# Ledger of designs, part 20: VH-VL binders against FAD synthase (ribL)

Target 1, 153 residues: FAD synthase (ribL), of Halorubrum lacusprofundi (b9lsn4)
Amino acid sequence: MTRVVAQGTFDLLHPGHVHYLEDAATYGDELHAIVARRTNVTHKPAPILCAEQRRDMVAALTAVDEAHLGHPEDVFVPIQRLDPDVIVLGFDQHHDEADIAAALAERGIDCRVERASGRDPRYEDELLSSGDIVDRILKQRGSDCDGAREGQR
Key: E = the ipSAE of ESMFold2; O = the ipSAE of OpenDDE; V2 = 0.75 times the mean of E and O plus 0.25 times the DockQ between their complexes.

## First folded at step 16 (VH-VL; framework fv_ofatumumab)

Design t2 (from r2 with heavy chain S52T, light chain S92N; at its last fold request DockQ between E and O 0.81; V2 from the best seeds 0.82)
Fold by OpenDDE, fold request of step 21:
Structure t2 (fold): chain C 153 residues (1-153), chain A 123 residues (1-123), chain B 107 residues (1-107)
Amino acid sequence: as target 1 above (153 residues)
Amino acid sequence: EVQLVESGGGLVQPGRSLRLSCAASGFTFKDYSMHWVRQAPGKGLEWVSVITYNSGTIGYADSVKGRFTISRDNAKKSLYLQMNSLRAEDTALYYCAKDMGYKSSWFYGLDVWGQGTTVTVSS
Amino acid sequence: EIVLTQSPATLSLSPGERATLSCRASQSISFYLAWYQQKPGQAPRLLIYDTRYKATGIPARFSGSGSGTDFTLTISSLEPEDFAVYYCQQGNDEPYTFGQGTRLEIK
């Protein structure tokens, strides 16, 4: 049995996440997702949703066999516990495959590194990033919060 | 309300068998790993057994391995512990407990406990 | 099996004081440690999971720290309802063993 791991923030799930996980699942027999803790998200804005909520949503996806919570500081701790055969990086993740491979080797983890394919928009006005979703929410609903405060004065 | 209710405890002689049941309500039972934990009178907690949400993995403490069998019926939202070849040292309050991990075989913590059912093994 | 040793066995303190409870593992368990509170005649209550994360409804005065083999539960300012027995449990490997417990009593 080939065990595959996918890792990410998975905040405000969108079709890009689904594509990533479905593609990752093709590399083995069982797919495990590791959901990053807020404290370990340092290269982008902090997630809106708590890790537990994000994990629950990811676990509900058909492509995912199990979902786990990550370490607050070290991404390799849960990977070491899982001992996967394949780690699949997201298309837009900033991690270099060679760097990850080297880090795994240093830790004695025999795991190959792959990268998932990207996904293009399929529908008009489709959003494929959590950041874009947040921006749209602010644009469409952000002004509504200012009007409600003026009425209570 | 999330609830676990144990039953099936009682007084038995050594070498006899007993089957414990745990009825779950208020949550999606099939999506969580379930555990048995026991506590002898005046003693600490002892982990007994686990069955993952999909029954893919089962584990036992060495003290009960080969004698106890954990099982579940997701349709009935029930957890079971078949206890065979009971010994005096098996005397304890038996808790069923829910792991907080959703659709995970990993252990996180037991966030829901029943009230327990008492098993007494005595000649 | 992994053995968890809690210290001290008994801790006597007064309301308002800071409580520090220790849990030591016989081998590394990474950060996979949970803390429970048990009052007389009651089932245990989950306080902390994965070393530092509070369960739902747990007061802010409870905190967890540590890694590897050494872990700590801290109660910043004791309330009367905090006097109980506390257990640690490791989730790194089966069997998922408990510590022997620390009794926190009123001085």
Scores: ipSAE 0.920, ipTM 0.957, lowest interface PAE 0.4, mean pLDDT 95
Fold by ESMFold2, look of step 19:
Structure t2 (fold): chain C 153 residues (1-153), chain A 123 residues (1-123), chain B 107 residues (1-107)
Amino acid sequence: as target 1 above (153 residues)
Amino acid sequence: EVQLVESGGGLVQPGRSLRLSCAASGFTFKDYSMHWVRQAPGKGLEWVSVITYNSGTIGYADSVKGRFTISRDNAKKSLYLQMNSLRAEDTALYYCAKDMGYKSSWFYGLDVWGQGTTVTVSS
Amino acid sequence: EIVLTQSPATLSLSPGERATLSCRASQSISFYLAWYQQKPGQAPRLLIYDTRYKATGIPARFSGSGSGTDFTLTISSLEPEDFAVYYCQQGNDEPYTFGQGTRLEIK
């Protein structure tokens, strides 16, 4: 049995997340997703949703066999516990495959590193990032106490 | 309201068998791993057994392996503990407990507990 | 199996004081540790999971810390309802053993 790991923040779920996880699942028999704690998210704004909620949402996706909460300081703790055969990086994740492979080898994890394909937009007005979803909400539903914002309705 | 209710406890002689039941309500039973935990009178907590949400992993404390069998019936929203070859040291209050992890084989914590059912094994 | 040793066995303090409860594991459990509170005649109540994350409805005065083999539950300012027995439980490997408990009693 080939165990695959995917990892990410998975804040407000969008089609990019689903594509990533579906693509990762094709690399093996079981897909395990690791959901990052807030403190591990350093390259973008902190997630809107708590880690437990994000994990539960990922666990409900058809492509995912198990979802797990990550470690607040060391992202490799859950990976070491899982001892996967394959780690699949997201298309645009900022880590270098070679650097990840070296870090895995240092920890005695015999695991190959792959990278998922990207998902191009397929529909008019589609949002493929949690940040874009937040921005849309703020533009359309955000208001101050003394007046209403005008948005697209 | 999330609730677990144990039943089936009683006074039995050593060597006999007893089957505990736990009725669950207020949550999607099939999606959560379930545990048995016991507490002897005046003593601390002892983990007894787990069955994962998908029944893919079943675990036992060494003190009960080979004598106790955990099972679940998701249609009846019920957890069971078949206790064979009972011994005096099995005397305890037996709790049914729910793991907090939705569709998770990893253990995080037992967030819902029943009231317990008392098992007394006496010669 | 992983043995959890709690200390002290009994901690006598007054309301308003800070309580520090220790749990030590016989081998590394990374951070997979939960804390429970149990009052007489009641089922245990989950306080903390994964070392430091509070369960639903747990007051802010409860916090957890530690890693590897050494873990601490802290109650920053004791309330009368906090006098109870406290257990740690590890979730790293089966069997998911409990510590023997620390009784926090009113002085």
Scores: ipSAE 0.725, ipTM 0.898, lowest interface PAE 1.2, mean pLDDT 92
ESMFold2, look of step 16: ipSAE 0.721; ipTM 0.895
ESMFold2 (binder alone), look of step 16: mean pLDDT 95; pTM 0.962
OpenDDE, look of step 16: ipSAE 0.894; ipTM 0.942
ESMFold2, look of step 17: ipSAE 0.714; ipTM 0.891
ESMFold2 (binder alone), look of step 17: mean pLDDT 94; pTM 0.962
OpenDDE, look of step 17: ipSAE 0.874; ipTM 0.935
ESMFold2 (binder alone), look of step 19: mean pLDDT 94; pTM 0.960
OpenDDE, look of step 19: ipSAE 0.876; ipTM 0.936
ESMFold2, fold request of step 21: ipSAE 0.682, 0.655, 0.718; ipTM 0.894, 0.887, 0.899
ESMFold2 (binder alone), fold request of step 21: mean pLDDT 94, 94, 94; pTM 0.961, 0.961, 0.960
OpenDDE, fold request of step 21: ipSAE 0.918, 0.918; ipTM 0.956, 0.956

Design t3 (from r2 with heavy chain M100F, light chain Y96F; at its last look DockQ between E and O 0.85; V2 from the best seeds 0.81)
Fold by ESMFold2, look of step 16:
Structure t3 (fold): chain C 153 residues (1-153), chain A 123 residues (1-123), chain B 107 residues (1-107)
Amino acid sequence: as target 1 above (153 residues)
Amino acid sequence: EVQLVESGGGLVQPGRSLRLSCAASGFTFKDYSMHWVRQAPGKGLEWVSVISYNSGTIGYADSVKGRFTISRDNAKKSLYLQMNSLRAEDTALYYCAKDFGYKSSWFYGLDVWGQGTTVTVSS
Amino acid sequence: EIVLTQSPATLSLSPGERATLSCRASQSISFYLAWYQQKPGQAPRLLIYDTRYKATGIPARFSGSGSGTDFTLTISSLEPEDFAVYYCQQGSDEPFTFGQGTRLEIK
């Protein structure tokens, strides 16, 4: 049996997330998704939704066999527990495949590292990022005063 | 209201069998792993058994392996513990408990407990 | 089997004081530890899972910490309803053993 791991924040779910997980599932027999706790990385804003909610949403996706809450300090803790055969990085995730493979090997995890394909928009008004969803919400449902000042330039 | 109700406890002689039931309500029973935990009079908690949400993982404490069988019926929203070859040391209050992990075979924590059913094994 | 040893066995304190309860595992359980409160005649109540995350409805005065083999439950300012028995439980490996309990009693 081939166990695959995918990992991400999975905040406001969108079709890009579904594509990533569906593509990751093709690499093996079981797909396990690790849902990050509050990120310590400064590359992106903190998630809107709590980790438990994000994990439950991911666990409900057809492509996912199980979803797991991550470790707040050491990302490799749940990976070591799962002992996967393949880890699939998201299309846009910034880590180098070779560096991840080396870190896994150092920990005694015999695991291939692959990268999922990207998803192009399929619908005219489709949103494929949590940031775009947040922006749309603020534009349509945010404060009129804040919107007026932001449009002023 | 999320609720677990155990039944089937009683007084039995050593070597006999007993079947415990746990009726669940107020949550989607099929999506959660279920546990049995027991507590001997005046003593602490002892984990007994687990069955995962999909029945794909089943585990037992060493003290009960080979004698106890956990099972579930998701259609009836019921958890069971078949206890064979009972011993005096099996005397305890038996709790049914739910793990809060939605569709998870990993353990997180037992967030809902019943009030327990008493099993007394005595000559 | 992973043995959890709780200390002290009994802790006598007054309302308003800070309580510190210890749970030590016989081998690393990473952070897969839950804490429970049990009052006489009642079922246990989940307080904390995965070392530090509060269950629903648990007051802010409860906090958890630790990693590996050493874990702590802290109650920052005791309320009268906090006097009870506290158990830790590990979720790293089956069997999912409990500690023997710490009885927190009013001084």
Scores: ipSAE 0.706, ipTM 0.892, lowest interface PAE 1.3, mean pLDDT 92
Fold by OpenDDE, look of step 16:
Formats: structure tokens, C-alpha cells, sequence
Structure t3 (fold): chain C 153 residues (1-153), chain A 123 residues (1-123), chain B 107 residues (1-107)
């Protein structure tokens, strides 16, 4: 049995996440998703949703066999625990395949590193990033929040 | 309300069998791993067994391995513990407990407990 | 199996004081440790999971810390309802063993 690992923040789930996980699932027999802790997200804005909620949502996806919470400090701890055959990086993840491979080798993990394909928008106004979703929310609903603050003064 | 209710405890002689049941309500039972934990009178907690949400993984403490069988019926939202070849040292309050993990075989913590059912093994 | 050793066995303190409870593992369990509170005649209650994360409804005065083999549960200011027995449990490897417990009693 080939064990595959996908990892990410998976904050506001969108079709990009689904595509990533579905593509990752094609690399083996069992897909495990690791959901990053908020404290481990350093290269982008903190997630809106708590890790537990994000995990639950990821776990509900058909392509995912198991979903796990990541380590608060070391992203490799859950990977070591899972001992995967394949790690599939997201299309837009900033991690270099060679760097990850080297890090895995240093830890004695015999695992190949792959990268999932990207997904293009299929619909008008489709959003494929959590950040873009947040921005749209702010644009459409941000004005409603300013009105509520004026009423409490 | 999230609830677990154990039943099936009683007084039995050594070597006999007993089947414990745990009825779950208030949560999606099929999505969570379930555990049995026991506590001898005046003693600490002892983990007994686990069954994953999809029954894909099962584990036992060495003290009960080969004698106890954990099972579940997701349709009935029930957890079971078949206890065979009972010994005096099996005397305890038996708790069923829900794992915190959602659709995971990993252990996170036991966030819901029943009130327990008492098993007494005595000659 | 992984053995968890809790210390002290008994801790006698007064309301308002800080309580520090220790749980030591016989081998590294990374951050896979849970803490429970048990009051007399009641089932255990989950306090902390994955070393530092509070379960739902747990007061802010409870906190977990540690890594590897050494873990700590801290109660910053004891309330009368906090006097109970506390257990740690590891989730790194099966069997998911408990510590022997620390009894927190009123001085």
C-alpha cells in the first residue's frame, strides 16, 4: 500500500484545495492530509479558521482518507509519524521539491516528493485562494462592519 | 446533548464472559474513534482498547489482548466490549469514551465519557 | 509501552495559588499528550490535547506545555473546583497509556 501525504493550511476551502487533494490521491492508495497549525503558518496571513475546523472540513472530502493536525512547530513530526511513500506538494506551495527531499533524507524518511498540478478557473469570478476569498468578503461586507462600530459609540 | 451510556456490567465469576455496550447520542458516531478505559476501585485510569471510526484499526492493552474484543455498530451508534476469560484484576468501572479526532485513526484525546458500568469479577 | 510518570503524587495547595503538575514519558512522544481532570464520583474530563491546546469550555487558567519527554500542566490560580485528580495520557504509540495521576488537594 502506497501512503500519500498532502499538507497545507486549508483555511477557507475552495476548488483549488479539492483539486490539490484529488491530484495527490492519484499518487497512491491512501491519502493523508496534514492541516497546519496556526503557529506554523509564517509565510502568509494567519488562517481565519482554527486548525480543528479546517481539519474537519478536509476530512469530509472524498479524496481524503485521513486528516491530521500538524505540529505547532515542526512540520516533519506528523510526516515522520505517517512515514509516507509520497509527499505531494501543492502547486503554489513555496517549498522546493529538492529542499523537502533533502530534509526528508536527513530525517531518514524514504519518501519521494511530487508536485500537484494547478487548477485554472472554470467559472466567472471563481476564487481559488483563501486570500482572494477574504478580499472579496471585505469588499462586499466590509462596509457592514463599519456601520456596527459607529452604533456602539 | 452529547452523551455516552454504558451498560452490561455486573458480578461474574473468574473465567466467565461479559459483554459491555455503549450507546452514543448527540454526535455523528460513525465519524469518531471510540475507546474503552477502565478504572479499578481507588486506582488510576487504564486504557483498554480502541476502534477507529471505520473499524479499520483496532488496538488493545496487553492486559486484555486475546481476551477482549472491541466492536462497533455505526448504524446503532453503539460500541461493544466482549470480555472473555475474565480475571479478578479486570474488576473496574469501565468507561466508553469518544476520541476528539474527526475521521481519524490518530489519538487526540478523549473528549466525551460515559458514566461507566461496573464489572466485578469475584469467586 | 510508553510509561508516563506524574509528579508529585500529591500536591497540597490553597485557592489562589499556582499549581504545576509534571508528566514525564519514558521515551519521546513529541507533542502527543493529553491532560484530564477527574473529580470524585465523576468521569474524567479532557482539559488539554496535543500538549498545549485546551478542550472546549476549559478555563484560561489551565495551560499545557512541554515536548519530547517532559510535560507540564499549569493552573495559574487555583479555584475551589480545581481540586481533583489529574491524569496525563500519551497518544504517540499504542497502548495509549495514562500516568498514575496527581492528586491536587486543599491545604
Amino acid sequence: as target 1 above (153 residues)
Amino acid sequence: EVQLVESGGGLVQPGRSLRLSCAASGFTFKDYSMHWVRQAPGKGLEWVSVISYNSGTIGYADSVKGRFTISRDNAKKSLYLQMNSLRAEDTALYYCAKDFGYKSSWFYGLDVWGQGTTVTVSS
Amino acid sequence: EIVLTQSPATLSLSPGERATLSCRASQSISFYLAWYQQKPGQAPRLLIYDTRYKATGIPARFSGSGSGTDFTLTISSLEPEDFAVYYCQQGSDEPFTFGQGTRLEIK
Scores: ipSAE 0.877, ipTM 0.933, lowest interface PAE 0.5, mean pLDDT 95
ESMFold2 (binder alone), look of step 16: mean pLDDT 95; pTM 0.965

Design t4 (from r2 with heavy chain D31S, light chain D93E; at its last look DockQ between E and O 0.79; V2 from the best seeds 0.79)
Fold by OpenDDE, look of step 16:
Structure t4 (fold): chain C 153 residues (1-153), chain A 123 residues (1-123), chain B 107 residues (1-107)
Amino acid sequence: as target 1 above (153 residues)
Amino acid sequence: EVQLVESGGGLVQPGRSLRLSCAASGFTFKSYSMHWVRQAPGKGLEWVSVISYNSGTIGYADSVKGRFTISRDNAKKSLYLQMNSLRAEDTALYYCAKDMGYKSSWFYGLDVWGQGTTVTVSS
Amino acid sequence: EIVLTQSPATLSLSPGERATLSCRASQSISFYLAWYQQKPGQAPRLLIYDTRYKATGIPARFSGSGSGTDFTLTISSLEPEDFAVYYCQQGSEEPYTFGQGTRLEIK
């Protein structure tokens, strides 16, 4: 049995995430998704949703066999625990395959590193990033949120 | 309302068998790992067994391994513990408990507990 | 199996005081530790999971900390309803063992 690991923040799930996880699932028999804790998200804005909520949403996807919460400090602890055969990086993840491979080797983890394919937009106005979703929300609804805060004072 | 209700406890002689049941309601039973935890009178908590949400993984404490069998029926939203070759030291209040992890075989924490069913093993 | 040792066995304090409960693991369990509260005649209640995260409905006065082998549950200001037995449980590996418990009693 080949165990595959996918990891990410998975905030505000979009079709890009689904594609990533579906592609990752093709590399083995069982796909485990690791959802990063907020404390480990340093390369981009903090996620909007809590890790538990993000995990639950990821777990609900057909391509995902199990979803786990990441470590608050060390991203490799969950990987070690899972002892995967394959780690699949997201298309747009900034981690270098060689760097990850080296880090895994240092930890005695015999795991190959792959990278998922990207997904192009298929529909008009389709958003394939959490950031873009947030931006659109702010653009369309940002004016409504300022009014609600004034009423609670 | 989220609820677990244990049943099947009773008084039995050593060497006998007993089957415990746990009826779940108020949550998606099939999506969560379930555990048995027991507590001897006046003692602490002892983890007994786990079965993952899809029954793919099962675990037992050494004290019950080979004697107890955990199982589940997701359609009936029920958890079971078949206890064979019962011993005096198996005397305890038996809790069924839900793991908080959604579709995970990992342990996170037991966020829902039943009220327990009492098993007494005595000659 | 991983052995969890809780200390002290009994802690006698008054309402309003700070309570510090310790749980030590025989080997590293990373951050995979949960805390429970049990009152007489009741089932345990989950307080903390993954060392530091509060379960739903748990008051802010409860907090968890630690890593590796040493963990702490802190109650910043005790309320009358907080006097109970507290257990830690590790989720790093099976069996998912409990500590022996700390009894928090009113002084």
Scores: ipSAE 0.872, ipTM 0.935, lowest interface PAE 0.5, mean pLDDT 95
Fold by ESMFold2, look of step 16:
Structure t4 (fold): chain C 153 residues (1-153), chain A 123 residues (1-123), chain B 107 residues (1-107)
Amino acid sequence: as target 1 above (153 residues)
Amino acid sequence: EVQLVESGGGLVQPGRSLRLSCAASGFTFKSYSMHWVRQAPGKGLEWVSVISYNSGTIGYADSVKGRFTISRDNAKKSLYLQMNSLRAEDTALYYCAKDMGYKSSWFYGLDVWGQGTTVTVSS
Amino acid sequence: EIVLTQSPATLSLSPGERATLSCRASQSISFYLAWYQQKPGQAPRLLIYDTRYKATGIPARFSGSGSGTDFTLTISSLEPEDFAVYYCQQGSEEPYTFGQGTRLEIK
């Protein structure tokens, strides 16, 4: 039995997240998703939703067999507990595959590293990032524009 | 309103059997792992057993392994503990408890507890 | 089996004081630790899971910290309702053992 791990923030769920998890699931028999805690989200804006809610939403997706809360400082703690056969990185995730493989080897985890395919928009007005969803909400439901937003319009 | 209600406790002689039940209401029972925890009179908490939400993982404390069997019936929203070959040291208040993790075989914490049912094993 | 040792066994303090309760594991449990409060005649109440995350409805004065084998529960300013027995429980591996408890009593 082949155990696959996917990892991400999974804030406001969108079709890009679903594609990533469905693609990751094709690499094995069980897909386990690790949901990052806020403290580990440093290369983009902090998530809107709490980790528990994000994990529960991911756990409800058909492609996901189990979802787990991540460690607040060390991303490899839940990975070591799972001892997976395959880790699938998101298409745009900033981690280098070789660096992840080296870190896994240092920890004695016999695991190959793959990267999921990207998902292009299928519909004219489709949003494929949590950031774009937040921007749309602020544009349509937010208060009057401040100076920075006014200059962008 | 989330509730767990244990039943089936009583006074039994050593070597006999007893079956505990726990009725759940107010949450999606089938989506959560369930535990039994006991507390002997004047003593601390002792974890007894777990059954995962999908029944794929079942665990027991060493002190009860081979004698106790945990099971669940998701249609009836009920958790059970079959206790065979009872001993005096099994005397305790038995709680059923809900794991907080939605569709999780990992343990996080027991967020809902029943009021317990008393088992007394005495000659 | 992982043994959790809580200290002190009894902690005598007054309302308004800070309480620090210790839980030490016999081997690393990473951060997979929960804390519970139990008052006489009541079922336990979950306070903290995964070392430091508060359960629903738990007051801000409760906090948890630690990693590996050494963990603490801190109550920043004791309220009268906080005098109870406190248990830690590890979730790293079965059996999911409890500590023996710390009784927090009014001085």
Scores: ipSAE 0.718, ipTM 0.897, lowest interface PAE 1.2, mean pLDDT 92
ESMFold2 (binder alone), look of step 16: mean pLDDT 95; pTM 0.964

Design t5 (from r2 with heavy chain K98R, light chain S92G; at its last look DockQ between E and O 0.84; V2 from the best seeds 0.79)
Fold by OpenDDE, look of step 16:
Structure t5 (fold): chain C 153 residues (1-153), chain A 123 residues (1-123), chain B 107 residues (1-107)
Amino acid sequence: as target 1 above (153 residues)
Amino acid sequence: EVQLVESGGGLVQPGRSLRLSCAASGFTFKDYSMHWVRQAPGKGLEWVSVISYNSGTIGYADSVKGRFTISRDNAKKSLYLQMNSLRAEDTALYYCARDMGYKSSWFYGLDVWGQGTTVTVSS
Amino acid sequence: EIVLTQSPATLSLSPGERATLSCRASQSISFYLAWYQQKPGQAPRLLIYDTRYKATGIPARFSGSGSGTDFTLTISSLEPEDFAVYYCQQGGDEPYTFGQGTRLEIK
């Protein structure tokens, strides 16, 4: 049995996430998703949703066998626990495959590192990043939030 | 309302069998791993068994391994504990509890508990 | 199996005081530790999971900390309803063992 690990923030799930996880699932028999905690998200804005909610949403996806919460301090703790055969990086994740491989080797984890394919937009105005979703929300609904705060004063 | 209700406890002699049931309501039972935990009179908590949400993984404490069998019926939203070859030391209040992890075999924490059913093993 | 040792066995304090409860594991469990509160005649209540995260509805005065083998539950200012028995449980490996409990009693 080949165990595959995918990891990410998975905030405000979009088709890019689904594609990533579906592609990751093709590398083995069982896919485990690790959902990063807010404390481990340092390369981009903090997620909007709590880790538990993000995990639950990821777990509900057909391609995912199980979803787990990441470690608050060490991203490798869950990986060590899972002892995967393959780690699949997202297409746009900034982690270098060689760096991850080296880190795994240092920890005695015999795991190969792969990278998922990217997904292009298929629809007009399709959003494939959490950040873009947030931006659109702010653009379309941001004006509504300012009015509600004035009424509570 | 999220609820667990245990049943099936009673007084039995050593060597006898008993089957406990736990009825779940108020949540999607099939999506959660379930545990049995027991507490002897005046004593602490003892983990007994776990069954994952999809029954793919099962675990037992050494004290009950080979004697107890955990099972579930997701359609009936029920958890079971078949207890065979009962011993005096099995005397306890038995709780069923839900692991808070959604569709996960990992342990996170037991966030929902029943009120327990009492098992007394005595000659 | 992983053995959890709680200390002290009994802690006597007054309302308003700070309570510090310890749970030590026989081997490293990373962050897979839960804390429970149990009052007489009641089922346990989950307080903390994954060492430091509060369960839903748990007051802010409760906090969990620790790593490796040493873990702590802290109650910053005790309320009358906080006097109970507290248990830690590890989820790092089966069996998911409990500590023997700390009884927090009113002085």
Scores: ipSAE 0.873, ipTM 0.935, lowest interface PAE 0.5, mean pLDDT 94
Fold by ESMFold2, look of step 16:
Structure t5 (fold): chain C 153 residues (1-153), chain A 123 residues (1-123), chain B 107 residues (1-107)
Amino acid sequence: as target 1 above (153 residues)
Amino acid sequence: EVQLVESGGGLVQPGRSLRLSCAASGFTFKDYSMHWVRQAPGKGLEWVSVISYNSGTIGYADSVKGRFTISRDNAKKSLYLQMNSLRAEDTALYYCARDMGYKSSWFYGLDVWGQGTTVTVSS
Amino acid sequence: EIVLTQSPATLSLSPGERATLSCRASQSISFYLAWYQQKPGQAPRLLIYDTRYKATGIPARFSGSGSGTDFTLTISSLEPEDFAVYYCQQGGDEPYTFGQGTRLEIK
């Protein structure tokens, strides 16, 4: 049996997340997703949703066999517990495959590192990032001390 | 209201069997892993057994392995513990408990507990 | 199996004081530790999971910390309802053992 790990923030779920997890699932028999805790999300704005809620949503996806909460300081703790055969990085994740592979080897984890394909937009108004969703919500539903939104009614 | 209610305890002689039941209500039982925990009179908590939400993972404490069998019936929203070859040291209040993890075989914490059912094993 | 040793066995304090309860594991459990409170005649209540995260409805005065083998439950200012027995439980590896308990009693 081939155990695959995917990891990410998975804040406001969007088709990019589903694509990543579906692509990751093709690398093996079981897909385990690790959901990052807020303290490990440093390259972008803090997630809107708490880690437990984000994990529950990911656990409900068809492609995902199990979803797990990450460690607040050491992203490799849940990976060591899972002892996967393959780790699949997201298309745009900022980690270098070689650096991840070296860190896994240092911890005694015999694991192949792969990177998922990207998902191009398929629909005119499709949003493929949690940030884009937040921006759209603020544009359409947000308020500002200096006035109501034009054209949003 | 989320609730767990144990039943089936009683007074039995050593070497006999009992079957404990735990009725769940107020949550989607099939999506949660379930545990048995016991507490001997005047003593601390002792983990006994786990069955994962999909029954794919089953575990036992060494003290009961081979004698106790955990099972679940998701249609009846019920958890069971078959206790065979009972010994005096099995005397305890037996709790059923829910692991808080939605669709998770990993342990996080037991967030819902029943009132317990008493098992007394003496000759 | 992983043995959890709680200390002290009994802690005598007054309301308003700070309580510090220790749980030590016989081998590393990373951070997979839960804390429970149990009052006489009642089932245990989950306080903390994964070392530091509060369960639903747990007051802010409760906090957890630690890693590896050494873990602490802290109650910053004791309320009368906090006098109870406290247990830690590890979830890193089966069997999911409990510590023997710390009885927090009114001085």
Scores: ipSAE 0.682, ipTM 0.892, lowest interface PAE 1.5, mean pLDDT 92
ESMFold2 (binder alone), look of step 16: mean pLDDT 95; pTM 0.964

